# Miniprotein binders against q56419: the designs that were tried, part 204

Target 1, 326 residues: q56419
Amino acid sequence: MEGRTLEEVQEEVFKRHGVLVPKKELEDLAKALEEAGLLLTEKVEARLKEEEEKLKRERPMRLAGLSYPEGEREARAFLEAFRASYPGEGEEARVLLMPHLEPSRVPEVYGAALAALEKTPPPERIYLVGVAHRPLKEKAAALPVPFQTPFGPALPDLPALQALDALLPFELFNTPLAFREEHSLELPLFFLKGRFPEARVLPLLVARRSPELGEALKVVLRDFPGLLVLAVDLSHVGPRFGDTPLTRTLAEEARRRDLGFLERLAEGEPEAALAFLGANPTRIDGVEVVASLLPLLRERKGKVLAHRLDLEAPTLSAVGAGTLVL
Below, E stands for the ipSAE of ESMFold2; O stands for the ipSAE of OpenDDE; V2 stands for 0.75 times the mean of E and O plus 0.25 times the DockQ between their complexes.

## First folded at step 14 (miniprotein)

Design ke14 (at its last look DockQ between E and O 0.92; V2 from the best seeds 0.79)
Fold by ESMFold2, look of step 14:
Structure ke14 (fold): chain B 326 residues (1-326), chain A 104 residues (1-104)
Amino acid sequence: as target 1 above (326 residues)
Amino acid sequence: SPIEEAKRLIEEAIRLAQEGREEELLEKLKEAIKILIENGASPEEVAEIAFRLAMEFVRRGVPPELILRLIKEVARAAEEAGASRETVQRIAIEAYERIREEVG
């Protein structure tokens, strides 16, 4: 019926089946289908509203038993196994870049993050900045509620979040549903909470680059010191990401882009890191977070501790992940 | 003149702040800020209004979270009056810094 009049439908039915269905019967059918669709839409909307209200109180684990263990004892053993996957030493981080890719795919990259955290004095709070995989109403968002982990709830730093909100020209607390399934916060948080069980958290998402976020965070971090974590992945190449199948040449380019990006960040040159990517041909998803946080990254030198371009042979695709301390 | 009317509204808002009449205060504040923004007030001038009101809140022992809310409301009023997001953020940061310098 979409784009067709009832007369056109009636004519088509007659032509195909030799029966002239009265207009009233076609109207009754169309009405019934519309009503059924409206009821389904109302049920979905009610469910989303219910989920939104729940997220205004807490954010439950979504990946326990899938990406990491649900039980606390097993979760601690999991952390130790990941640390052991990286045989090197860490360095103290004031800023940590770490992945949000499935941990089992890049164990030594997460292990490098743990090594850095071992050298990092326990912060009062962690600014955890992930990448929004669902649309936000603004360029960035936060959810000021406890995030559940196997190590207990990660409590929000409400005074710091309120200060951040006050310094932004948009409402920071704008899209609770975007946090419902957001692994870019949940996966890094597991490792961070396991190492720093007393730290409060500012769970932040970036959808599109926001210079305003960086300017506000520069002020807030000065007054509410803590660990800044960029929870981002690097290159995304191959058919799973709308690209041609992975070739040796494409993989080499992705690796080159990942390392060049990280190395320029490690030199305290985030603008140069972004410029090096140009049009971002390998789809490094960390670029929007880095572009938002330029004031916090400039002139802060550090070291790349680990990198992997993880190959997905069945999908002919790859995703890059790295660990950088600044 | 519009600027003279805005100054009258600001003095009334300060009086309401001294009396703890915060909802009435916000109404006068929004009206004053609209006039000022429409007549070319600088971000610093708008931030000074937030600072003056915040000092009355501090004197009365109002919790810091409500002072942060005041900053947000001043910035929001400027946005509603047509200020750019850059200007709105400058107002908020200037107010925050001024308040912190005096209180901290």
Scores: ipSAE 0.793, ipTM 0.920, lowest interface PAE 0.8, mean pLDDT 91
Fold by OpenDDE base, look of step 14:
Structure ke14 (fold): chain B 326 residues (1-326), chain A 104 residues (1-104)
Amino acid sequence: as target 1 above (326 residues)
Amino acid sequence: SPIEEAKRLIEEAIRLAQEGREEELLEKLKEAIKILIENGASPEEVAEIAFRLAMEFVRRGVPPELILRLIKEVARAAEEAGASRETVQRIAIEAYERIREEVG
């Protein structure tokens, strides 16, 4: 009923179903929905407050037993299988761009990330920058608590997080509820924790481009060195995203944009990568993250290790994923 | 002048810091920063306040974590006074760099 009068709803029901519902019945239904909605809202609010209080202590696994195994032994076998899916060798990474898509959809892309991590000396800390798929109060946020994984908790680097917060013109520790179900951190973190069990983590989310984040992180990374990980997907095309069903032409355009973006990043030209996308008509997920981290990506040369445009057949839609080392 | 008033408040804040009266210090700090921002002080001038207070905290053996909090409180006070996000960040970075140079 958003924005429609009861009369407009009555007319729509009449047009669709040939039934004239009495206005009184619609009023009673609207009232019942409002009462139910209010009750649901209060219950939801109470539950959200409880979840927010829990998130002050730890972030529990949400995708264990769904996207990856819950048990440590099975989780290690999972990592090995994903690594085996990529036949190539990795390179040492100072910056790693990797997907956050459902791992089973793009195993070789995650395998390429694991290959890069094999060539990377164990970092003291990992700056894990994901995409906020839910609204944040600010352009970016962090959650300064342990993240649960099958390999034990990923512990936060509190000193580095405090330094980062001090250098931002907004409260970094905002919107804890946005982290509750955010897969853009949880999925990459599984692989990262499995490879580097002793590394501390800075779990960061970006909702909108924040140049302030890049400037702050540039300073923090000098004093608190670590691996920077961009957990981002690439193009999102097809009906799920407002396009026509995937065609050869649409797939070719998505791949062109994905690869053109990654290649320019690999050349150390992140501004050129963003400019290449323009209005981002294929909806590359990582744009706001890259735009936030420009100072950290400039002049760093690297290599694209893997790319895939994965078809979701039930929706005739596709999502791009890539692995880049810098 | 507003600048002279801000300077007096800073000196009072430093004295309060020496006495361990942190809440009152923060009040004076906020007031001083407000006056400075409203009168067009540079980010470097505001950062100098944070640096001076930080050095007093170091002399008292205050841990680095609380010094970072001081920088954040200076940044918050600048924001509350109507400074742009760019200005606030410049204040914070400048204060941090100065403090880091002196105390490691």
Scores: ipSAE 0.709, ipTM 0.874, lowest interface PAE 0.6, mean pLDDT 89
ESMFold2 (binder alone), look of step 14: mean pLDDT 82; pTM 0.786

Design ke15 (at its last look DockQ between E and O 0.92; V2 from the best seeds 0.00; counts 0 for: pae E 1.7 > 1.5, pTM E .767 < .8)
Fold by ESMFold2, look of step 14:
Structure ke15 (fold): chain B 326 residues (1-326), chain A 104 residues (1-104)
Amino acid sequence: as target 1 above (326 residues)
Amino acid sequence: SPIEEAKRLIEEAIRLAQEGREEELLEKLKEAIKILIENGASPEEVAEIAFRLAMEFVRRGAPPELILRLIKEVARAAEEAGVSRETVQRIAIEAYERIREEVG
């Protein structure tokens, strides 16, 4: 101790902290906080890089045991139960619009999709187009890896994906992390893989409307024929989505907009379907996908097989889902 | 001149294809296409050049994957030279269509 008593040292420390903190101590604290923040950033970045590298090899199931059974036998029984929830017959589809909403909420809508698949010759490949719920680096993206399902891996159609990438003015394989938790692909894929176990898949996401995607897909689908699936939901209304609590009037409007949209698509008039929605006041989820795929939807007529506006009592909100074949 | 340099790069890319040096040939081709665009080649001319180059590689036994990579590299070079994304896509599709028509 430099000739100071313990009490003198304590007094000096109190004086510094009680009246004025020296500039050096403040600078040391600021530096320590910056270093701690940098270390935490590095740890998060390393974890995300690891997840990204895993997704470049395969995409594992995230919803097994939550939205559908993990075991294959139970999963097949699950499919049959959903088919039974729709007592009608389907139609052959070249294009299928189906939901990505939690299956237990709209069982007959998924059942209608299964009915359509029953009438559809097994395709060599499925163009599965979902809605990105995480940001993409471009308007659209793909992940050219196996997607795991209870029915085995859904293998990517690498030649078709490479052709698609070559015909786009941006890199198609641009955001692997966006696929990590993307239910708009996983939930429909469960049903599609269960019905078409031999089909390869092009797992595609749209974040923002991309006319370029539609033009490229028109060429690729001609040379690599397959089933085009729009895995989209319809109206989103109520407080969870920024509205007042759901009223009978709001629900009726959401239903009218959902059905009017689907019916115009069924008439082969996708531009009219988009125009019908205007500013999209009920937040139909499928508009960006439809707007991207106009060349593939024009003049293709079909039928609306099912629709439900599913009510969320705890949130006083609702989400629409439908099944359309073209 | 820039045009003679682009021609030399294309000739070198063909020679590299015969040696199986795919990455090096793609870089030479990309450089050549960029020079042509910078010196006034239209989108239609770029697509025609891409088609003719791809056909030469097809005649030498290039696999389909390499042909698709050639189309993508031409598109990248066009974008780097300032061509709009709409026009870049037009170049890629036109080249693809011409190649597809010739080889089925």
Scores: ipSAE 0.615, ipTM 0.845, lowest interface PAE 1.7, mean pLDDT 88
Fold by OpenDDE base, look of step 14:
Structure ke15 (fold): chain B 326 residues (1-326), chain A 104 residues (1-104)
Amino acid sequence: as target 1 above (326 residues)
Amino acid sequence: SPIEEAKRLIEEAIRLAQEGREEELLEKLKEAIKILIENGASPEEVAEIAFRLAMEFVRRGAPPELILRLIKEVARAAEEAGVSRETVQRIAIEAYERIREEVG
């Protein structure tokens, strides 16, 4: 009935079916649909409130049995297989950029991250910075609760999270529902927890560039040292993202932008990396995260370990993924 | 004057800290900071107030968590008073660094 009167609906039914439905019956139906809609809305709201209350205690796995195994034994075999998919050796990381794409799409890129983690001394804590694919109330957020993994819960570093919150000009602990289904934290965390079972975690999301986050983290990292992980994807091109189907030219441009971005980061020039992208026409996912963490990325030299532009054949679209150590 | 009122609130907050009445202290602090900022207090002056109160908590054996909470309440009060986010963050970092230097 969007934009039509009951009389217009009655006339349309008459024209199509030769039946004159009494206006009263149409009114009753419209009322019933409205009541049903209201009931659905109330039920959804009640469910969201319940989910929000649960997120005060823990963040359950959402992708176990889908993107990675639920069982610990199978999960360990999964890690080993992903590590085996990357034939190279890693380097020690103080900063790790890794993907959050579906692991099966870019196994060697996750394998490169695992290779880097093998060369990295076990950190006391991991600053895990993901991308918010849902709106946040603020530019960034944290969830100060255990994140469930097949290897047991990833426990939050509450002292470091509290210090971070104290140094931010906004409430860090905002929008808990944004963490409920956010894969940009869950997928990387599987690999990180599997490698460093005793590390505490600071699960952070960035929706928009927050220079304040970088300034606060610079101070916090001095007093609460740890591994910084940027869980970001690279270019997003093709019909799913508003482009034409993937062509050689479009793929070459996506790769050029991905590699040009990563290489400038590897040289310790994050501002140059952002400037290189300009308006970001290939939609590199990690731009807002990098822009938030500039103080932590400056003058750090490193190495690009892996890159892939992965084709999603059903949509003729592609997503870039990379692994960088600093 | 508003400044004299803010000073009285800070003195009352210090007394409340000495009595372990943390929640009431935070409310008085919030009110005092708001008054000060609305009447032209600088970020440095606000940071100094936060530092002095934090040091009183330290002297009373308050845990680091309470000190961080105090810094956060200063930041909230400044934001609510219409201070820019950049300036609010400078206040918080300055207070934090000064406390760290003194306490370790």
Scores: ipSAE 0.701, ipTM 0.866, lowest interface PAE 0.5, mean pLDDT 89
ESMFold2 (binder alone), look of step 14: mean pLDDT 76; pTM 0.695

Design ke16 (at its last look DockQ between E and O 0.91; V2 from the best seeds 0.82)
Fold by OpenDDE base, look of step 14:
Structure ke16 (fold): chain B 326 residues (1-326), chain A 104 residues (1-104)
Amino acid sequence: as target 1 above (326 residues)
Amino acid sequence: SPIEEAKRLIEEAIRLAQEGREEELLEKLKEAIKILIENGASPEEIAEIAFRLAMEFVRRGAPPELILRLIKEVARAAEEAGASRETVQRIAIEAYERIREEVG
């Protein structure tokens, strides 16, 4: 009925089917649809409220059995296979940039991250900074609960999270529902928990650049040392993202921007990396995360271990992924 | 004067801290910070209030978690008073660093 009167609907039904439906029956149907819509909305709201209450206790796996195995034994075999997909050796990481794309799309990029983690002494805690693909009430958020993994729960570092919250000019513990289905934390956490089972985690999301987050984390990391992980993807190009189908020229531009971004980060020049992207026409996912963490990335030299621009053939679109150690 | 009133409220908050009356302390603290922010107090002046109160908490054997909570409540009070996010963060960091230097 969008924009049509009951009379116009009656006339259309008559024209199409040769049946004159009484106006009263159409009114009753419209009322029934409205009541059904209201009931649907109430049910959805009630379900969302229930999910929010559950997220006060734990964050369950959402992608187990889809993106990675649910069982621990199978999950360990999965890790080994991904590590094997990267033929190189890693380096010790103080900062790790890794993807959050579907693992099967870029196995060697995750393999490079695992290679770096092999050379990294077990951290006491992991600062896991993902990208919010859903709106947050604030520029950044945290969820201070256990995250379920096949290797057991990733436990939050509550003291460090509390210190971080105290140093932010907003409530850190906001928008719990944004964490419910956020893969930018769940996917990298699988690999991190598998490698460092005893590490506590600070699960953080960034929706928009927050310089305040970087300043607060700089202080917190001094007193609560740990591994900083940026779980970010790179370029997003093609029809799914508003471009024309992937061409050689578009792919070359995406790779140029991805590598140019990562290389400048590897040189310890995060401001130069952001400046290089300008308006970010290839939609590098990690821009807001990097822009939030500038104080932590400055003057740190590192190495790009892997990069891939992965084609999604059904949509003729591509997503960039990379692994960087600092 | 408004500043004299704020100072009186702070001293009352300190006494309340000494007595372990945290809820009443927070009320006085919020009111004092509001007055100070509205009258152009610096982030360092607000951080000093947090530091003074924190030292009373430490003297009473309060755990680090309560000190962090105090810093957060000072920051919230400054925000509610209309301080910029930059100012609020400066208050929190300055208070944290001063407290850390004193008590570890």
Scores: ipSAE 0.782, ipTM 0.914, lowest interface PAE 0.5, mean pLDDT 91
Fold by ESMFold2, look of step 14:
Structure ke16 (fold): chain B 326 residues (1-326), chain A 104 residues (1-104)
Amino acid sequence: as target 1 above (326 residues)
Amino acid sequence: SPIEEAKRLIEEAIRLAQEGREEELLEKLKEAIKILIENGASPEEIAEIAFRLAMEFVRRGAPPELILRLIKEVARAAEEAGASRETVQRIAIEAYERIREEVG
């Protein structure tokens, strides 16, 4: 009834059902629906407020028993299986790019990340930068609370987070609800916490490119050294993402875009990596994170350890994932 | 007159910082920064205010958390006075760097 007169509704009911409903009855129904909608809105708002308050204390696991085991012993065995899926050796990382795609879809890509962590001295803290899948009030956000994992809570680095907030021209702690179900932090964190149980974490999300975030992080990382992790996926192609069904040509283009992007990052040329993507026709979701962090990626050379363009047969779509050390 | 009023408010904020009266200090600080921004003060000039206040808190043994909060409040005051986000960030970074250089 939204946007239509009651006379139009009355006529439509008559056309479809052969019944002329008096205008008063339609008016009464419309009023009752409006009142019910208002009450439902108030209830939803109250529940979201409750969830928001809970997230100000901790961020619980949402994917235990779904993407990884809930029990610590099983989780450690799971971690070992993923390392075994990548038979190569890693390299020490100051910056690690790793996926946030469902781990079982790209086991050797996560295994490559573990191989890199194996060569990386335990950091005091991890700057974990994911991709916001829900709207943020600003370009980027953080949630300065413990994130639960099967290996215990990943504690926030409050001093570093406070410094980062102070150096941004917006409030960093701006959208707690966006973290509630954010798998781009939870899935990589499982692997990071499992390997570095003592490291504190800066859990960061990027919704839109923020040069300001990169400028602030350049200062903060100098004074609070740690491991920088870009928790991003690569190409997204196929009907699930607005394309035609996956063809060989589309898959070849997605792989070319993924590898060209990663290789240019590995040469210390993040601007060239972004330029290579142009309008980003294969929807690499790491673009906004990389564009935010340019000062931290320039001149830093490294190596692509793994890549997979993983087919999702039921949707005739694919998602790319990679592991890059710098 | 506006510049003289801003200077008076800054000196009052310094005195309040020396006495540890943070809430009263913030009121004076916001007013001073508004006047300075409206009269064309540079980001470096605004950052100097944060630096001077921070040094008083450092001398009193304030924890780093309080110093970072001070930087954020100065930058927020500039934003409320109409400074661009670029200018707000320049103020915050400049203040942070000056404080770090002095304190180590």
Scores: ipSAE 0.788, ipTM 0.915, lowest interface PAE 0.9, mean pLDDT 91
ESMFold2 (binder alone), look of step 14: mean pLDDT 83; pTM 0.804

Design ke17 (at its last look DockQ between E and O 0.88; V2 from the best seeds 0.78)
Fold by ESMFold2, look of step 14:
Structure ke17 (fold): chain B 326 residues (1-326), chain A 104 residues (1-104)
Amino acid sequence: as target 1 above (326 residues)
Amino acid sequence: SPIEEAKRLIEEAIRLAQEGREEELLEKLKEAIKILIENGASPEEVAEIAFRLAMEFIRRGAPPELILRLIKEVARAAEEAGASRETVQRIAIEAYERIREEVG
């Protein structure tokens, strides 16, 4: 009743329906609706607090039975099938860039990541850096709890996480709810935990580029060596992402941007990779993560193992995914 | 002078650390760091406070978790006193590096 008096509402109802509703009844209705709205808000707030408390102890699987099998035996077979989708050999990685796009859409890209992991000595810990799809209170966040997988819990590296938090000028553990449904960690973690079942994990999210994160991680990785994983997707083009429908020209541009970005990273030139994208017209997902981690990417040469620009015919859109070892 | 007052507060904080009186220590620490930041202390000078306190906690058997928390509290105090996020991070890293160099 947007600035209208109850008398004005009563008059409008009478004109439209020929029924005169007493002012008292309109007042009672308005009050009841306000109370119902307040009660609904209280229930939502209570539910969110419950979810936050659960996330302070563990992060359960959300995509089991949807994106990957729930049972361990089936999960092992799933990994083997993905590895088989990539016909080549991998390379040893100190840094691995891999996607977080639905695995069935880019099986050979995930297979290339598995091939790289086959060549990689088992790390003591994995720094898993994804892209926040929900707001963070800071530029980056972590959740220092076990993440459930079909291969058992991925245990947090608490000493390394605590060191990282101490070296940041912001609170690292302040946004547990952002992890609740975060597929950019869960999907890569399935593959990483399956290959390195004993590695501890630092589950990290970036919302906005943070030079501070890169500076802190440079110190922490020196003292707590491990595998650095950038769990990022590449171009996002088409109407689903605010573009015109996917055309051959737009798809070619997206592919050129993806590969040019990856190639410059492979040359150990992350600043050049970011500069190549300019305003990021194809919305490469990984830019904020790469921009945060510059000190860890400079002068690391490597190889692009796989790339796909995955077409979404129903939406006339596409998403790029790649595998890069450094 | 502000600098002499900050020195006095730092020595009191170290004494409180030697006595295991953490709550009173944090009060003195916050006050000392505020004075130093407001008077243009370098990140290295503020980090020295964390280093000296960490050595006392280590002598008393404090686990690494508590040492990292001390570094974070010094950095927080600098932030509350108006230091930029760049300065706050520099303080934390300098303190961490100095402690690691001493402890090995």
Scores: ipSAE 0.736, ipTM 0.900, lowest interface PAE 1.1, mean pLDDT 90
Fold by OpenDDE base, look of step 14:
Structure ke17 (fold): chain B 326 residues (1-326), chain A 104 residues (1-104)
Amino acid sequence: as target 1 above (326 residues)
Amino acid sequence: SPIEEAKRLIEEAIRLAQEGREEELLEKLKEAIKILIENGASPEEVAEIAFRLAMEFIRRGAPPELILRLIKEVARAAEEAGASRETVQRIAIEAYERIREEVG
């Protein structure tokens, strides 16, 4: 009924089904839907409040048994298989850009990330910066609680999180409900925790570009050194994202933008990478994260280890994924 | 002058810190910062308040966590007083760096 009058609904039902529903019955149905909607809203609000209270203690796995195995033994075998899917060798990472797409879609891209992690000395802490696919109260947020994984809980670095919060002009610990189902942290964290079981984590989300986050993190990283991980996807093209079905031309443009973005990052030119995208017509997911972390990405040279544009055949859409080491 | 009043409030806040009266200290701190921000104080001038209070807290054996909390409270007070996000962040970073240089 969004935006339509009862008369317009009556006319549409008549046109589609040849039945004239009495206005009174439509009014009764609308009232019943409104009452049901209100009841649903109250139940949803109560449930959300309960979930918010739980998130004060821990963030449970949401994708265990779906995107990755729940059991530790099976999870280790999963990691090994993903590593095996990438035939190359990695490089030591100070900054790792990796995907947060469903792992089964781009196994070799996650394999490349694992290859890089094999060459990386175990960090004391991991700054894990994901993309908020839900609204945040602020441009960025953190959740200072353990994140459950098959390898045990990823424990927060509370001192470093507190330092970060102190250096931000807003409350860092906002919108805990945004973390509940956020896969951009959960999926990369599986791989990171599996490789570095003793590392503490700073789980961060970016909804909109926050230069303040980059400036604060620059200071914090000096005193609390660690691995910086950008968990971002690349181009999103096709009908799911408002485009026509994937064509060769559209795929070539998506790849061009993905690779052009990653290559400029690999040269230590993050501003040039953003400028190259312009209005971002292929909807590279990681733009707001990169724009927030400019001070940390400048003048760092690295290497693109993997890239894939993965077709989702049922929707004729595609998503880009890449692995970059700096 | 408003600046002289802010300075008096800071000195009172320091005394309250010495006495362990943290809640009252916070009120005086907020009031002082409000006066400073409303009268166009620089981020460095506001950060000096945080630094002076931090030194008193450290002298009393305050842990690093409490010092970080103090910086955050100064930043919040500046925001509440209408300072821009840029100004608030500059206050916080300046205070943090000065404290770090002094105590390691």
Scores: ipSAE 0.763, ipTM 0.903, lowest interface PAE 0.5, mean pLDDT 90
ESMFold2 (binder alone), look of step 14: mean pLDDT 83; pTM 0.803

